# Designs tried in a protein design chat: VH-VL binders against b0r0t1r1705to1887. Part 10

Target 1, 183 residues: b0r0t1r1705to1887
Amino acid sequence: RLRVLADVSGSMYRFNGVDGRLERSMEAVCMVMEALESYEHKFKYDITGHSGDGFDIELVRCDKVPKNNKERLKVLKTMHAHSQFCMSGDYTLEGTEHAIRELAHEEADEHFVIVLSDANLERYGISPDRFARVLTSNPQVNAFAIFIGSLGDQADRLQKTLPAGRSFVAMDTKEIPQILQQI

## First folded at step 4 (VH-VL)

Design a12 (framework fv_ifabotuzumab)
Fold by ESMFold2-Fast, scan of step 4:
Order: structure tokens, then C-alpha cells, then sequence
Structure a12 (fold): chain C 183 residues (1-183), chain A 122 residues (1-122), chain B 107 residues (1-107)
């Protein structure tokens, strides 16, 4: 069982022109959906967003997974629309904790949580140490962080705090499928 | 409702070890991190470390690294803090404190034990 | 390590006064700041968390404000039971750190 968390906050839209953060996030989510299509028999997955409005914004439901490019495009349009009309706010920590607790109660051979995150955690007020704590909060849930963009000081600190293999850096969204295979 | 009850006062000689216990009741012990904080006579509060009672994962202040060990026993909802190679400046009141139960940003230190006085003297 | 500095270290005031205590972090801690009250020979009691969220059961005369590196605890109208030592504490980054404390005494 697998849950992926993505940032759909207002700052993603507002500052996309500065560093392409919304475009990068949408590309990452698209690559996750494409990579998992080949493994639908092995992984039941969903994708949820977080923003100033909350941390349970449904992007992909495990019982209604996108089956083609048209359906995947609908997911990306939902991400874009939400970030465009939402005020800034980041619920990465709370959303990750909720995902871990919720998945722990579901029946499955293995439980996975993957958090897609910007490499510059401080920009969003995300504490690297608190994030590391949340990712390791339940030994029965395998939680991973994928940092999109260059390795920053905060991402380096988090990598040193987490057990080996729990965090990855994707300089390019094209690296995401390879990272997912390692998980 | 929520209560943290610590073990009684200890008097130790320099070089000895002390193990303080903190028994939790009134909530699910494994759901919230437990902190250990000490306070020397007339001084301020000093954080020593924390432990996840579910996983057993610990974080220690580097000052105490190598001398402190935090553990827990989930069958009796009890956390332990052991400090070794005691010296006179370890004389302090030692507190356990659990995180807040009202969401992630409440995770400072909500419920406190009554404190355990540890005196190190020859 | 994140250094927490309180100002003042000692404050003398009268019942009915407005009292402010400032806490400064050596680097940004967002809103991961708590305020504690400690009376002699007692464990600390949390007053505020997340910089500005008042603990249930704490009188509304207490308030917290600030974000980033500068934070303030305010008591709008001091009462006799408020004479105590106050501590700020950051929980943004390990190791967790406390301010040195502010002792509030009756004038």
C-alpha cells in the first residue's frame, strides 16, 4: 500500500515563475503515476495534496487510479487549479504523520509513504529534524522523502538524520522512476 | 487524567550511574514522544533528549552523548533515563515531559512529571 | 545549536501592570516556540505553543506573538499568581533549547 504526498499550496502557483516549483511538482506527480502503472498489481496507491486548506486533498484515489494520459492530465489540472486559488500554507509534517497513522491501520503486506518535497525546506518553514522524526514515527510504515532540486543544507541535515535509504535527491524529475525502483 | 509519575530522589557518588523512571497513565503511551529535561539548583531548564516510545528511537543533546541512555518498557508505560559517570555538576532535578496531544505544532512539552532530585556528592 | 535569549532576565512589577517578555532565536525557528511558567519547587507548566496558541485553561491575559527570530509573551494585567519564572523554548531543531529564563517578582 502506498501513499504519495504533494505540495499544492498557493506558494506553488505564486512563485512558480521564480524557480518552477509548481511545474516541477506536477512533473514529479506525473512520473509517479506513469511509473506505478506498470506495478498496479503490486501497489495499491493514492496521492494526496497538502496546502493552507488542509492535508487530505484527494488527487488520486486508490480505487480510481488514472488509466491513461487523459486521466493523468485531469490530476495535474486539479493540482494547478488548487494551488492557483488557495492561499499559501504548508502541511507537509501534519500530512505525513496523518498518512503514516492511517496506512498503519490498513491491511497490506507492506506500507509505504513517499513525500515529494522541495530541497529548500526552510523556505516553507519545514523543520528538517521534525520531518525526520515524522518519517520514522512508525516502524511498520516505510516512509521516504524525495527532494526535488539541488541538495540544500537542510536536505543534507535530513539525510544524515534518517536511516540509510529513507531520503533521495532528484535533481531532475526524470530520476524519480529510478528512485521508486530502489524503494 | 494524563499523569506522569517519576521515581524517588537519589543520592549517588561521583562515577556512579543513576536510572530515573517515568510512568505514564491516562493516554496511549506509544503515541507521543517523551522528553527529559534537567534543572540544576538555581539554574534554568536544560534539554537532555527525547525518545519515541513506539520505535525506541532517541535523540540526545551532544553534551550528554555517550553518558545518557533513554529507554522505555511499553508493557508498563514507563520511560527511563540513565545517566552514567556522574559528577557533582549533574546534581539537578530531572523531569520527564510528554509532547502535546492536540496536533503536530503542539509537540513542545505539555505534560510534566513531578521531578526527581538527583544529588551527586562524595 | 539554536541560542535562545530572553529579555529581561529579571522584572519587577505590580499587580495590574502590563508585562512583556521577549525571546530571540539565533536563527529562524518559524513558529516552533513554546512559553512555560515555573513556580518555586514545581514542574514547568506550558502556557503557549506554536508561538501564539494559548493552552487550554490558561487565562486570556496571557498572549504570545512573533515568528522567525523574535517572540513576545505578554501579560495584559498582572495578577498575584503570575509571579514566577518564565521560559521560552524552541522545538524547531535538535537539540531543543530553552531561554535562560525571566524571573518576574512583585514590586
Amino acid sequence: as target 1 above (183 residues)
Amino acid sequence: QVQLVQSGAEVKKPGASVKVSCKASGYTFTDYWMNWVRQAPGQGLEWMGDINPNSGKTNYDEKFQGRVTMTRDTSISTAYMELSRLRSDDTAVYYCASEGHYGYDSYAMDYWGQGTTVTVSS
Amino acid sequence: DIQMTQSPSFLSASVGDRVTITCRASQSISSYLAWYQQKPEKAPKRLIYAASTLQSGVPSRFSGSGSGTEFTLTISSLQPEDFATYYCQQYYSYPLTFGQGTKLEIK
Scores: ipSAE 0.011, ipTM 0.608, lowest interface PAE 8.6, mean pLDDT 80

Design a13 (framework fv_ifabotuzumab)
Fold by ESMFold2-Fast, scan of step 4:
Structure a13 (fold): chain C 183 residues (1-183), chain A 122 residues (1-122), chain B 107 residues (1-107)
Amino acid sequence: as target 1 above (183 residues)
Amino acid sequence: QVQLVQSGAEVKKPGASVKVSCKASGYTFTDYYMNWVRQAPGQGLEWMGDINPNSGKTNYDEKFQGRVTMTRDTSISTAYMELSRLRSDDTAVYYCASEGHYGYDSYAMDYWGQGTTVTVSS
Amino acid sequence: DIQMTQSPSFLSASVGDRVTITCRASQSISSYLAWYQQKPEKAPKRLIYAASTLQSGVPSRFSGSGSGTEFTLTISSLQPEDFATYYCQQYYSWPLTFGQGTKLEIK
């Protein structure tokens, strides 16, 4: 069982022209959907978004996973619309904690939570210690962070702070499928 | 309803150890961190450490490192705090307090035990 | 360690007064700040978390504001039951730390 979390907050839309953060996030989600399509017969997954409006924004339901490019485009359009019209704010910590608790109570052989994030957590006021606590809050759930970006400075510091094996850095969204295989 | 019930008052000699218990009810014990906080007579609140009841992992304030041990027993939803090599300045009320109940947005200490008075005297 | 400093340490006020207590963090803690009320011989009660979110059941005369390093607890119209000691607490990073407390007395 697998849940992926993505940032769909208003800052993603407003600052996309500066550093491409919404574009990178949408590409990452697309790569995740494409990679998981190969494993649809082995486990079920969903994708939820978080923003200033909340942390359970439905992007992909486990009972309605995208099967082709048209359906994947619909998901990306929903991400874009949420970023454009929703409040700025970050529920990364709250959304991750909720996902871990919710999945822990489901019946499955293994439970995974994957957080897609830009490595600059201080931009969002996220405490590295709190993030580490949340990722390891339940030993029955394997929670991982995938940091997406062209700079490794922030990601390097976070990997030293986070528990061993719980964070990965993707310099290019094309690296995401390989990272998912390691998890 | 959520409730934290602590063990009774203790009187100890310098050099002894004390073990305080905190029994939780009304929520899933393993879902939320348990904190230990003490307060010396007429003084402020002092954080001692916390424990993740699911994993058993602990975090201690450096002041208590080497003298404090926090444990839990998930079968009876009880957390323990043991402080060794007691000194007279360890005389205080010791509280357990849980974090993050019934919501995604609460990680500060939500529910508190009634406190356990520990007196260290010669 | 993150040091929390409250101001004032002692405050005298009358029923009906508007009172404000400030709390400073030695480094940015975003909004990971809680306020507690403690009455004599009682365990603390949480009033506010996430700097400004009022705990269920706490009267609306209590409010919190601030982010980063400067935080304020306000009681808009002081009532007799509000005379107590108030503590701020950061939960941004280990070790968790409390302010030294502000004792609010009638007069």
Scores: ipSAE 0.007, ipTM 0.570, lowest interface PAE 9.6, mean pLDDT 79

Design a14 (framework fv_ifabotuzumab)
Fold by ESMFold2-Fast, scan of step 4:
Structure a14 (fold): chain C 183 residues (1-183), chain A 122 residues (1-122), chain B 107 residues (1-107)
Amino acid sequence: as target 1 above (183 residues)
Amino acid sequence: QVQLVQSGAEVKKPGASVKVSCKASGYTFTDYYMNWVRQAPGQGLEWMGDINPNSGKTNYDEKFQGRVTMTRDTSISTAYMELSRLRSDDTAVYYCASEGHYGYDSYAMDYWGQGTTVTVSS
Amino acid sequence: DIQMTQSPSFLSASVGDRVTITCRASQSISSWLAWYQQKPEKAPKRLIYAASTLQSGVPSRFSGSGSGTEFTLTISSLQPEDFATYYCQQYYSYPLTFGQGTKLEIK
């Protein structure tokens, strides 16, 4: 069982022109959907977003996963619209905690939570220690982060703070399928 | 409702070890970190470390690293803190404190044990 | 380590007074700050978490403010039961650290 968590807050839309954060995040979500379609017999997955409006924003349901490019585009349009029209806010920690707790209650051989992040956690008031605690909070859930587009000091510190195999850096979104294969 | 009950006072000689227990009730023991904090007579609060009761993972302040060991027994909802090679300046009240309920925006120490006085004297 | 500097170390005030205690962090801790009250020979009790969120059951005369590096605990109308030592504590990064405490004595 697998849940992917993405940032769909208003700051993603407003600051996209500065560093492409929304575009990069949407590209990452698209690549996740494409990669997981190849493994639908192994992974029951969903994708949720977090924003100032909450941390359980439904982007993909496990019982209605996208099957083609048209359906994947619909997901990306929802993500874009949500970022454009919703309040700024960050529920990365709370959304991750919720995902881990919810999945731990479901019966499955293995449980996975993947957090997509830009690694600039200090901007959201999140320390590497706090993020590491959340990702390792339940030994029955394999939670890990994919840091997109940054190999800065925060990404380096997080990789050193998290146990081996729990954080990955994708300098280009095309690396995401390779990272998912390392699960 | 929520209660942390610690073991009784201890008197130890220098060089000995002490193991303090903290029994939790009224909440899901494995959901929240347990912290250990001490307070020497007339002094302020000093954080020693914490343990994730679910995983057993620990974090210690470096000044206690090598002398402190934190463990737990989930079957009886009890946390333990063992401090070895005791010195006279380890004389203090030792507290366990759970981070409690209210989600990740409130990881501070919500519920406290009553404290265990440890006196180190020859 | 993040140093928490608390001031004043001692404060004497009259019932009904507005009392302010400050806490400074050596680096930004966002809003990851708690305030505790400790009465003589008792365990501390949490008053405030997330810098400004009042604990359930704590009188509304207590309030917290601040973010980043500067934080304040205010008691708007001091009562006799407020005699205690107050501590700030950052829970942003390891190791967790406390201020040195402020002893409040009601005149």
Scores: ipSAE 0.336, ipTM 0.758, lowest interface PAE 3.9, mean pLDDT 82

Design a15 (framework fv_ifabotuzumab)
Fold by ESMFold2-Fast, scan of step 4:
Structure a15 (fold): chain C 183 residues (1-183), chain A 122 residues (1-122), chain B 107 residues (1-107)
Amino acid sequence: as target 1 above (183 residues)
Amino acid sequence: QVQLVQSGAEVKKPGASVKVSCKASGYTFTDYYMNWVRQAPGQGLEWMGDINPNSGKTNYDEKFQGRVTMTRDTSISTAYMELSRLRSDDTAVYYCASEGHYGYDSYAMDYWGQGTTVTVSS
Amino acid sequence: DIQMTQSPSFLSASVGDRVTITCRASQSIYSYLAWYQQKPEKAPKRLIYAASTLQSGVPSRFSGSGSGTEFTLTISSLQPEDFATYYCQQYYSYPLTFGQGTKLEIK
């Protein structure tokens, strides 16, 4: 069982022109959907978003997984629209905690939570130590972070703070499928 | 109602060890981290460490690393803090404190035990 | 370690007064700050978390403000039961650290 968490807050839309954060997040979600398409027999997955409005915004349901480019585009349009019309706020920590608790109670051989995040956690007021703690909060759930577009110094600091094997850095969204194979 | 009940006062000689217990009730013990905080007579609050009651993983302040051990017994919803190689400056009231639920409640200490006085003297 | 410094360490006030206690962090802790009240011979009680969120059951005369490195706890109209020691605490990063405390005494 697998849940992917993505940021769909208002700041993603409002600051996309500065650093491309919404564009990169949408590309990452697209890569995840494409990568998991070939493993639908192994993983029952969903994708949820978080924003200033909450941390369980439905992007992909496990019973209605996108099967083609048209359906994947519809998911990306939902992410864009939500970011455009939603208030700024970050629920990364709360959303991750919720996902871990919810999945821990579902029956499956293994449980996975993957958080797609900008490596600049401090820009969003997110404590690296709290993030590390949340990722390891339940031994029955394998929680991982994939940081997209981080600079070397930021990536190095996060990898030292986060538990071994629980964080990955993707300098390019094209690296996401390979990272997913390691998980 | 949430309650944390700690073990009674202890008097120890230098070099001994002390083990303080904290029994939780009124909530799911494994859902919230348990912190240990001490306070020397007339002094402020000092964080010692925390434990995840679900996994048993601990975080300690480096000052106590090597002589503090935090454990728990989930069958009786009880957390333990053992401090070894006691010195006279370990004389303090020791508190257990559980955290809140999600996000900003995490790490902030919601419910506190009544405290356990530990006196270390020759 | 993140150092938390409170000001003042000691404050004398009268019932009905507006009291403000400040807390400074040695580096940015964003909004990861809690305020605790401790009465003599008693365990601390959480008043505020996330810098400004009032704990359920705590009187509305208590309020918190600030972010980053500078924070304040305000009691708008001091009551007799408010004479206590107050502590700020950061929970942004390990190890967790407390301010040295502010003792509020009756004038």
Scores: ipSAE 0.218, ipTM 0.723, lowest interface PAE 5.1, mean pLDDT 82

Design a16 (framework fv_ifabotuzumab)
Fold by ESMFold2-Fast, scan of step 4:
Structure a16 (fold): chain C 183 residues (1-183), chain A 122 residues (1-122), chain B 107 residues (1-107)
Amino acid sequence: as target 1 above (183 residues)
Amino acid sequence: QVQLVQSGAEVKKPGASVKVSCKASGYTFTDYYMNWVRQAPGQGLEWMGDINPNSGKTNYDEKFQGRVTMTRDTSISTAYMELSRLRSDDTAVYYCASEGHYGYDSYAMDYWGQGTTVTVSS
Amino acid sequence: DIQMTQSPSFLSASVGDRVTITCRASQSISSYLAWYQQKPEKAPKRLIYYASTLQSGVPSRFSGSGSGTEFTLTISSLQPEDFATYYCQQYYSYPLTFGQGTKLEIK
């Protein structure tokens, strides 16, 4: 069982022109959907978003996963529209805690939570210690972060703070399938 | 109703060890970190460490590292704090405190035990 | 370690007064600060978390403000039951640390 969290906040849309954060986040979500398409028999997955509006924004449901490019495009359009019209805000910690707690109660051989984020946690007032604590809060759930398009030195420092094997850096969205295989 | 009930007062000699218990009820014991905080007579609050009751993983303040051991027994929803090689300066009231439900609330201490007085004297 | 400093350490006031207690962190802790009230021979009670969020059941005369390194706890109209010691506490980073406390006494 697998849940992916993505940032769909207003800052994703507003600052996309500066560093492409919304565009690369959408590409990451697309890569996740494509990577899991061939494994949907083995994995039940969903994708939820977080923003200033909350941490439980439905992007993909377990019982209605995208099966082709048209359906994947609909997910990306929802992600874009939410980011465009919602309040800026970060619910990364709350969304991750909720995902871990909720999945722990479901019956499955293994539980996974993947948080898609940039490495600049300080921008959102998130302590690396608090993030590490949340990722390891339930031994029944394998939670980890994928930092996308991050500055190398910031990402390196963050990986040293987080527990071994719980964070990955994808400088290019093409690396996401490889990272998913490592978990 | 959430309740944390601690063990009774202890009187110890220097060099001994003490083990304080904290029994939780009214919530899912394994969902929230348990903190231990002490307070010497007439002094302020001092954080000692915390434990994840689900995994058993602990975090200690460096001041107590090597002397403190925090454990739990999930079958009886009880947390323990053992402090060894006691000194007179360890005389204090020891509190267990559980965190809130989640999010920004989850890491601040919401529910407190009544406290356990530990007196260390020759 | 993040040092938390409260001012004043001692405060004398009368019922009906507005009182303010300040807490300063040695480095930025964002909004990860809680305020506790402790009465003699009792365990502390949380009043506020995340700098400004009032704990359920706590009277509205209590309020918190601030972010980063400077925070305040305000009691808008003191009641007899408010005479106690107040502590701030950061929960941004390990080890968790408390201020030294502010003792609020009746004038």
Scores: ipSAE 0.012, ipTM 0.612, lowest interface PAE 8.2, mean pLDDT 81

Design a17 (framework fv_ifabotuzumab)
Fold by ESMFold2-Fast, scan of step 4:
Parts: structure tokens; C-alpha cells; sequence
Structure a17 (fold): chain C 183 residues (1-183), chain A 122 residues (1-122), chain B 107 residues (1-107)
């Protein structure tokens, strides 16, 4: 069982013109949906978003996964609209903890949580150490972070703080399918 | 079985420094954070900071920043807390506390040392 | 900083009584809260972590509940060995902070 967590906060939309963060996040979610389409028999997955309004924004339900490009585009439009009309805030820590605890209650051979992030955790007051503790909070759940389009220094420091094998850096969203195969 | 054994009581003059040690046994020292907590006579518990014994990274309460230094020696499974420029109101019992066994939904302080009394008097 | 406030600060009760201690966080800490028991001149002992998970070896008369900003420690059927000071502590955000403590005296 797999849950992907993405940032859909207002800062994603408002600063997209500066560094493309919303566009990169949308590309990452698209790549995840395309990659997992080939593994339907292995993974039941969902995708949830977090923002200043909360951490349980439904993007993809495990019982209603996108089947074609039109349905995937609808998911991306939902991400864009939420970011555009939501105030800034970050629930990465709370959303990750909730995902881990919720999935631990579900029946499955393996449980996975994947957090998509641009590695700007400290700007939201999230200590890398706190994030590391949350990712390893339940041995029944395999939680991983994928850092997308980082400035380099931030992602490198974060990888050193996180447990070996629990974080990955994607310089390009096209690397996401390869990273998912390693997980 | 897990044990944290701290160094003995210290009496210091104002302006001096004190270094308290905490020797861990019964678990993998580098797997769990070590916290330092103090308690002044008749008062409550006050968190000072923690250290990741694997990386050496520390987190301090702002109140102690510039005066506290936390270190460790992995070869002897020992953590250290040094507090400088001591004042009379630093008189307290200083505890080390490990987050041991935290991999099962726990990051709170599981095992505690016996405490080290530090008295600062002129 | 997240401020932790306990109520009451002092409590006197009889053996066999049900005792409740409350802890309030100044902002949401999810379930990242622990309860500690400290006997005179001894190190604290963890009773509960993650708001409601009982530490192995701790008697079942102790229980914790709550999430977000309001938390409760309950001792059903108080025993003589429960004379102690009790502290709540959040580990959601740095700096880690403790409540001011609740001193429990058994009659």
C-alpha cells in the first residue's frame, strides 16, 4: 500500500514564477501517476496534498486512480487550483505523520509513504531532525522523501541528516520513475 | 539492559565551566538521541538540548546557546554536556536521557541517568 | 516556543481515588506528548508516550488521552507508590518543553 504526499500550499502558486516550484511539483505528481500505472497489481496507491488549510487534500484515491491522460490532467488542475486559492502554510510534518499512522492500520504486506518536497523544510520551521524522526516513527511503514529541484546545498544537508536509503534527490522530475524502482 | 551512568557531583565558582559525562550501555549508542535536562532545587524540568550521537549534530534551547556544548565519543559510548560561564542560578541536577527503543512510535525520553548535582557558589 | 501548562499544580488524594491531571499546549502538537513520573530525589521515569501509549512495565491504572492541544493523564485506583510529581512534555517542535509539574500527595 502506498501514499504519496505533495505540497499544494499557496506559496507553491505565488512563488512559481520565481523558481517553478508548482510546475515542478505538478510534473513530479504526473510522473508518479504514470510510473505506478504499470504496477497496479503490486501497489494500491493514493496521493494526498498538504497546505496551510490542512494535510488531507484528496488528489488521487486508491479506488479511483487515473486511467488516462485526461484523468491525470484533472488531478494536476486540482493541485493548481488549490495552490492558487489557498493561503500559505506547511503541513509536511503533520501530513507525513498522519499518513504513516493511517496506513499502519490498513491490511497489506508492505506499507509505503513517499513525501515529495523541494527541500525547503527549514523555511517552514521544520527541523530536519524532526522530519527524520517522523519518517522512521513506525517500523511497519517504509517512509521516504524525494527532493525535487532543490538548490543543491539544502538537499545535500538534508540527505546527511535522514537515515541512509530514506531520501532521494531528483534534479529533474524525469528521474522520479527510477527512484520509485529503488524504493 | 539499558543503563546511563553519569559523572559525580561538582562544586564550581561563578564564571567557571563544568563538564558532565553520561556513559551508555545495553543498547547501540549511535541509534538514539541523547537529551540533557536540568532541574533547579524545588523547580521543574528544563530541556537544554539534544545530540545525535551518530552525526554529532546538536539542538540547543536558545536560553543556553553560547554557553552550552554537547559532544560525544562513540568509541566509549559517552555523551558530554559542558556549560560555561556558570552563575549561581545554574545550580541544579543535570540529567542525560536517551530516546532508546524509539523506533516503535516513541521519541520521548525512555532511559534516564541518575543525575549529576552541580552547585555554583561563591 | 510551545508552552505547556498543567492543571492542577498540586493535588492531594486518597488511596483508591481516580486522579486526573490535564496538560495544555499553546499550539497543536498532534500526539507528540509524553508523561513522566518523578519521585523525590530520583530521576524521572517515562509513563506514557505518543499521548496514549503505555510504557512497558507501567501499571495499567495509568492511562493517557488527548491530541492537538488538550491532554489528560489518569490514574485509576491510586496506590501509595504513586506519590510523585508528574510532568507532561512535547516533542513535536524544538525546543522541547515540559509542563510546570503536578505534585501528587497521597493521604
Amino acid sequence: as target 1 above (183 residues)
Amino acid sequence: QVQLVQSGAEVKKPGASVKVSCKASGYTFTDYYMNWVRQAPGQGLEWMGDINPNSGKTNYDEKFQGRVTMTRDTSISTAYMELSRLRSDDTAVYYCASEGHYGYDSYAMDYWGQGTTVTVSS
Amino acid sequence: DIQMTQSPSFLSASVGDRVTITCRASQSISSYLAWYQQKPEKAPKRLIYDASTLQSGVPSRFSGSGSGTEFTLTISSLQPEDFATYYCQQYYSYPLTFGQGTKLEIK
Scores: ipSAE 0.000, ipTM 0.484, lowest interface PAE 15.9, mean pLDDT 79

Design a18 (framework fv_ifabotuzumab)
Fold by ESMFold2-Fast, scan of step 4:
Structure a18 (fold): chain C 183 residues (1-183), chain A 122 residues (1-122), chain B 107 residues (1-107)
Amino acid sequence: as target 1 above (183 residues)
Amino acid sequence: QVQLVQSGAEVKKPGASVKVSCKASGYTFTDYYMNWVRQAPGQGLEWMGEINPNSGKTNYDEKFQGRVTMTRDTSISTAYMELSRLRSDDTAVYYCASEGHYGYDSYAMDYWGQGTTVTVSS
Amino acid sequence: DIQMTQSPSFLSASVGDRVTITCRASQSISSYLAWYQQKPEKAPKRLIYAASTLQSGVPSRFSGSGSGTEFTLTISSLQPEDFATYYCQQYYSYPLTFGQGTKLEIK
């Protein structure tokens, strides 16, 4: 069982022109959907978003996963629209904690949570130590962070703070399938 | 009703070890981190470390690393803090304190035990 | 380590007074700050978490504000039962650290 969490906050849209954060996030989600397409028989997955409006925003349901490019585009349009029209705010920490708690109660051989994030957690006032703790909070759930298109120095500092093997850096979205294989 | 009940007062000689217990009730013991905080006579509060009761993983203040061991027994909802090689300046009241048991972002110490007095003297 | 400094260390006030205690962090801790009240011979009691969120059951005369490095605890109308020592505590990074405490004595 697998849940992917993505940032769909207003800051993603409003600062996209500065550093491309929304475009990178949408590309990452697209690559995740494409990578998991060949593993539908092994993984039951969903994708949820977080924003200033909450941490349980449905992007992909496990019982209705995108089957083609047209359906994947609809997911990306939903991410764009949500970021465009919703308040700025961050529920990365709460959303991750909720995902871990919820999946731990579901019956499955293995449970995975993957958080797609910008490496600059401090921008949203998020403690790296608290994030590290949340990722390892339940031994029955394997939680990982994938940092997309981040500055090398920021990503490197964050990887040193997070538990060994629990964070990955994808400077190019083409790296996502390889990272998912390592998980 | 949430309650943390700690073991009774201890008197130890320098060089000995002490093990304090903290029994939790009124919430799911494995859901929230347990902290240990001490307070020397007339002094302020000092954080010693924390344990995740679900995984057993611990995080200690480096001042105590090598002397402190935090454990738990999930079958009786009890956390333990053992401090070895006691010195006279370890004389203090030792508290267990759990983080919030309802809602999110309540990571600060929500519920506290009554405290265990540990006196280290010759 | 993040050092937490409270001001003042000792405060004497009359019933009905507005009392303010400040807490400063040596580096930014965002809003990861809690305030505790400790009465003589008793365990501490959490009053506020996330810098400004009042704990359920705590009288509304208590309030917290601030973010980053500057924080305040305010008691809008001091009552006799408020005699206690107050501590701020950061939970942004390890090790967790407390301020030195502010002892409040009611005249």
Scores: ipSAE 0.370, ipTM 0.757, lowest interface PAE 3.4, mean pLDDT 82

Design a19 (framework fv_ifabotuzumab)
Fold by ESMFold2-Fast, scan of step 4:
Structure a19 (fold): chain C 183 residues (1-183), chain A 122 residues (1-122), chain B 107 residues (1-107)
Amino acid sequence: as target 1 above (183 residues)
Amino acid sequence: QVQLVQSGAEVKKPGASVKVSCKASGYTFTDYYMNWVRQAPGQGLEWMGDINPNSGKTKYDEKFQGRVTMTRDTSISTAYMELSRLRSDDTAVYYCASEGHYGYDSYAMDYWGQGTTVTVSS
Amino acid sequence: DIQMTQSPSFLSASVGDRVTITCRASQSISSYLAWYQQKPEKAPKRLIYAASTLQSGVPSRFSGSGSGTEFTLTISSLQPEDFATYYCQQYYSYPLTFGQGTKLEIK
């Protein structure tokens, strides 16, 4: 069982022109959907978003995963629209904790939570220690962070701070399928 | 009803070790971190460390590193804090405190044990 | 380590007074701050978490505010049972740290 958490807050839309964060996040979500399609028989997955409006924003349902390009595009449009019309706010830590707790209650051989994040946790007031603590809060759930961005140096520092094997860096969104195969 | 019940008062000589227990009830023991906090007579609260009861992983304040060991026994919902090489300035009330029942914003210590007085004297 | 400094360390007040206690962090801790009340010979009791969220069962005369480095606990109309020592605590980064405490005594 697998849940992917993505940032759909207003700041994603507002600052997209500065550093492309919404574009990169949408590309990452698309790559995740494409990669997981190959493992449909092994993993039941969903994708939820977090924003100033909350941490349980439905992007992909476990029982209604996208099967073609048109359906994947619909997910990306929902993600974009939410970021455009939502107030700024970050629920990365709360959304991750909720995902871990909720998945732990479901029957499955393995449980995975994947957090898609840029490398600038401090920008959102998130301590690397707090993030590490949340990722390791339940040993029955394998929680991973995938840092997406052009800032390899910053991402490398975070990777050293977070638990070994629990964080990955994708300099290009096209690296995401390779990272998912590693988990 | 949530409660944390700690072991009784201890009197130790310098150089000895003390092991304080904290038995949890009224919630799922493995769901929330357990913290250990001490308070010397007339002084404020001092964080010693925490343990994730699910994984057994611990974090200690650097001040206590090498002398403190935190463990748990999930079969009896009990956490333990052992402090070795006791000095007279380790005389304090030692508290266990679990984090809140739910939510990101409830990580602060919600439920506290009654405290265990440890006196270190010759 | 993040240092937490409370002001004042000692406060003398009368029933009915509005009391304000300030807590400063040596670096930004966002909203990861809790307030505790401790009565003599008893364990601390959490009053507030996330800087401003009142714990269920705590009287509404208690309120918290602030973010970043400066935080305030306010008791709008002091009651006899409120005479106690109050502590702030950050849970943003390890090691977790407490303020030195504010002792609130009846005048």
Scores: ipSAE 0.007, ipTM 0.622, lowest interface PAE 8.5, mean pLDDT 81

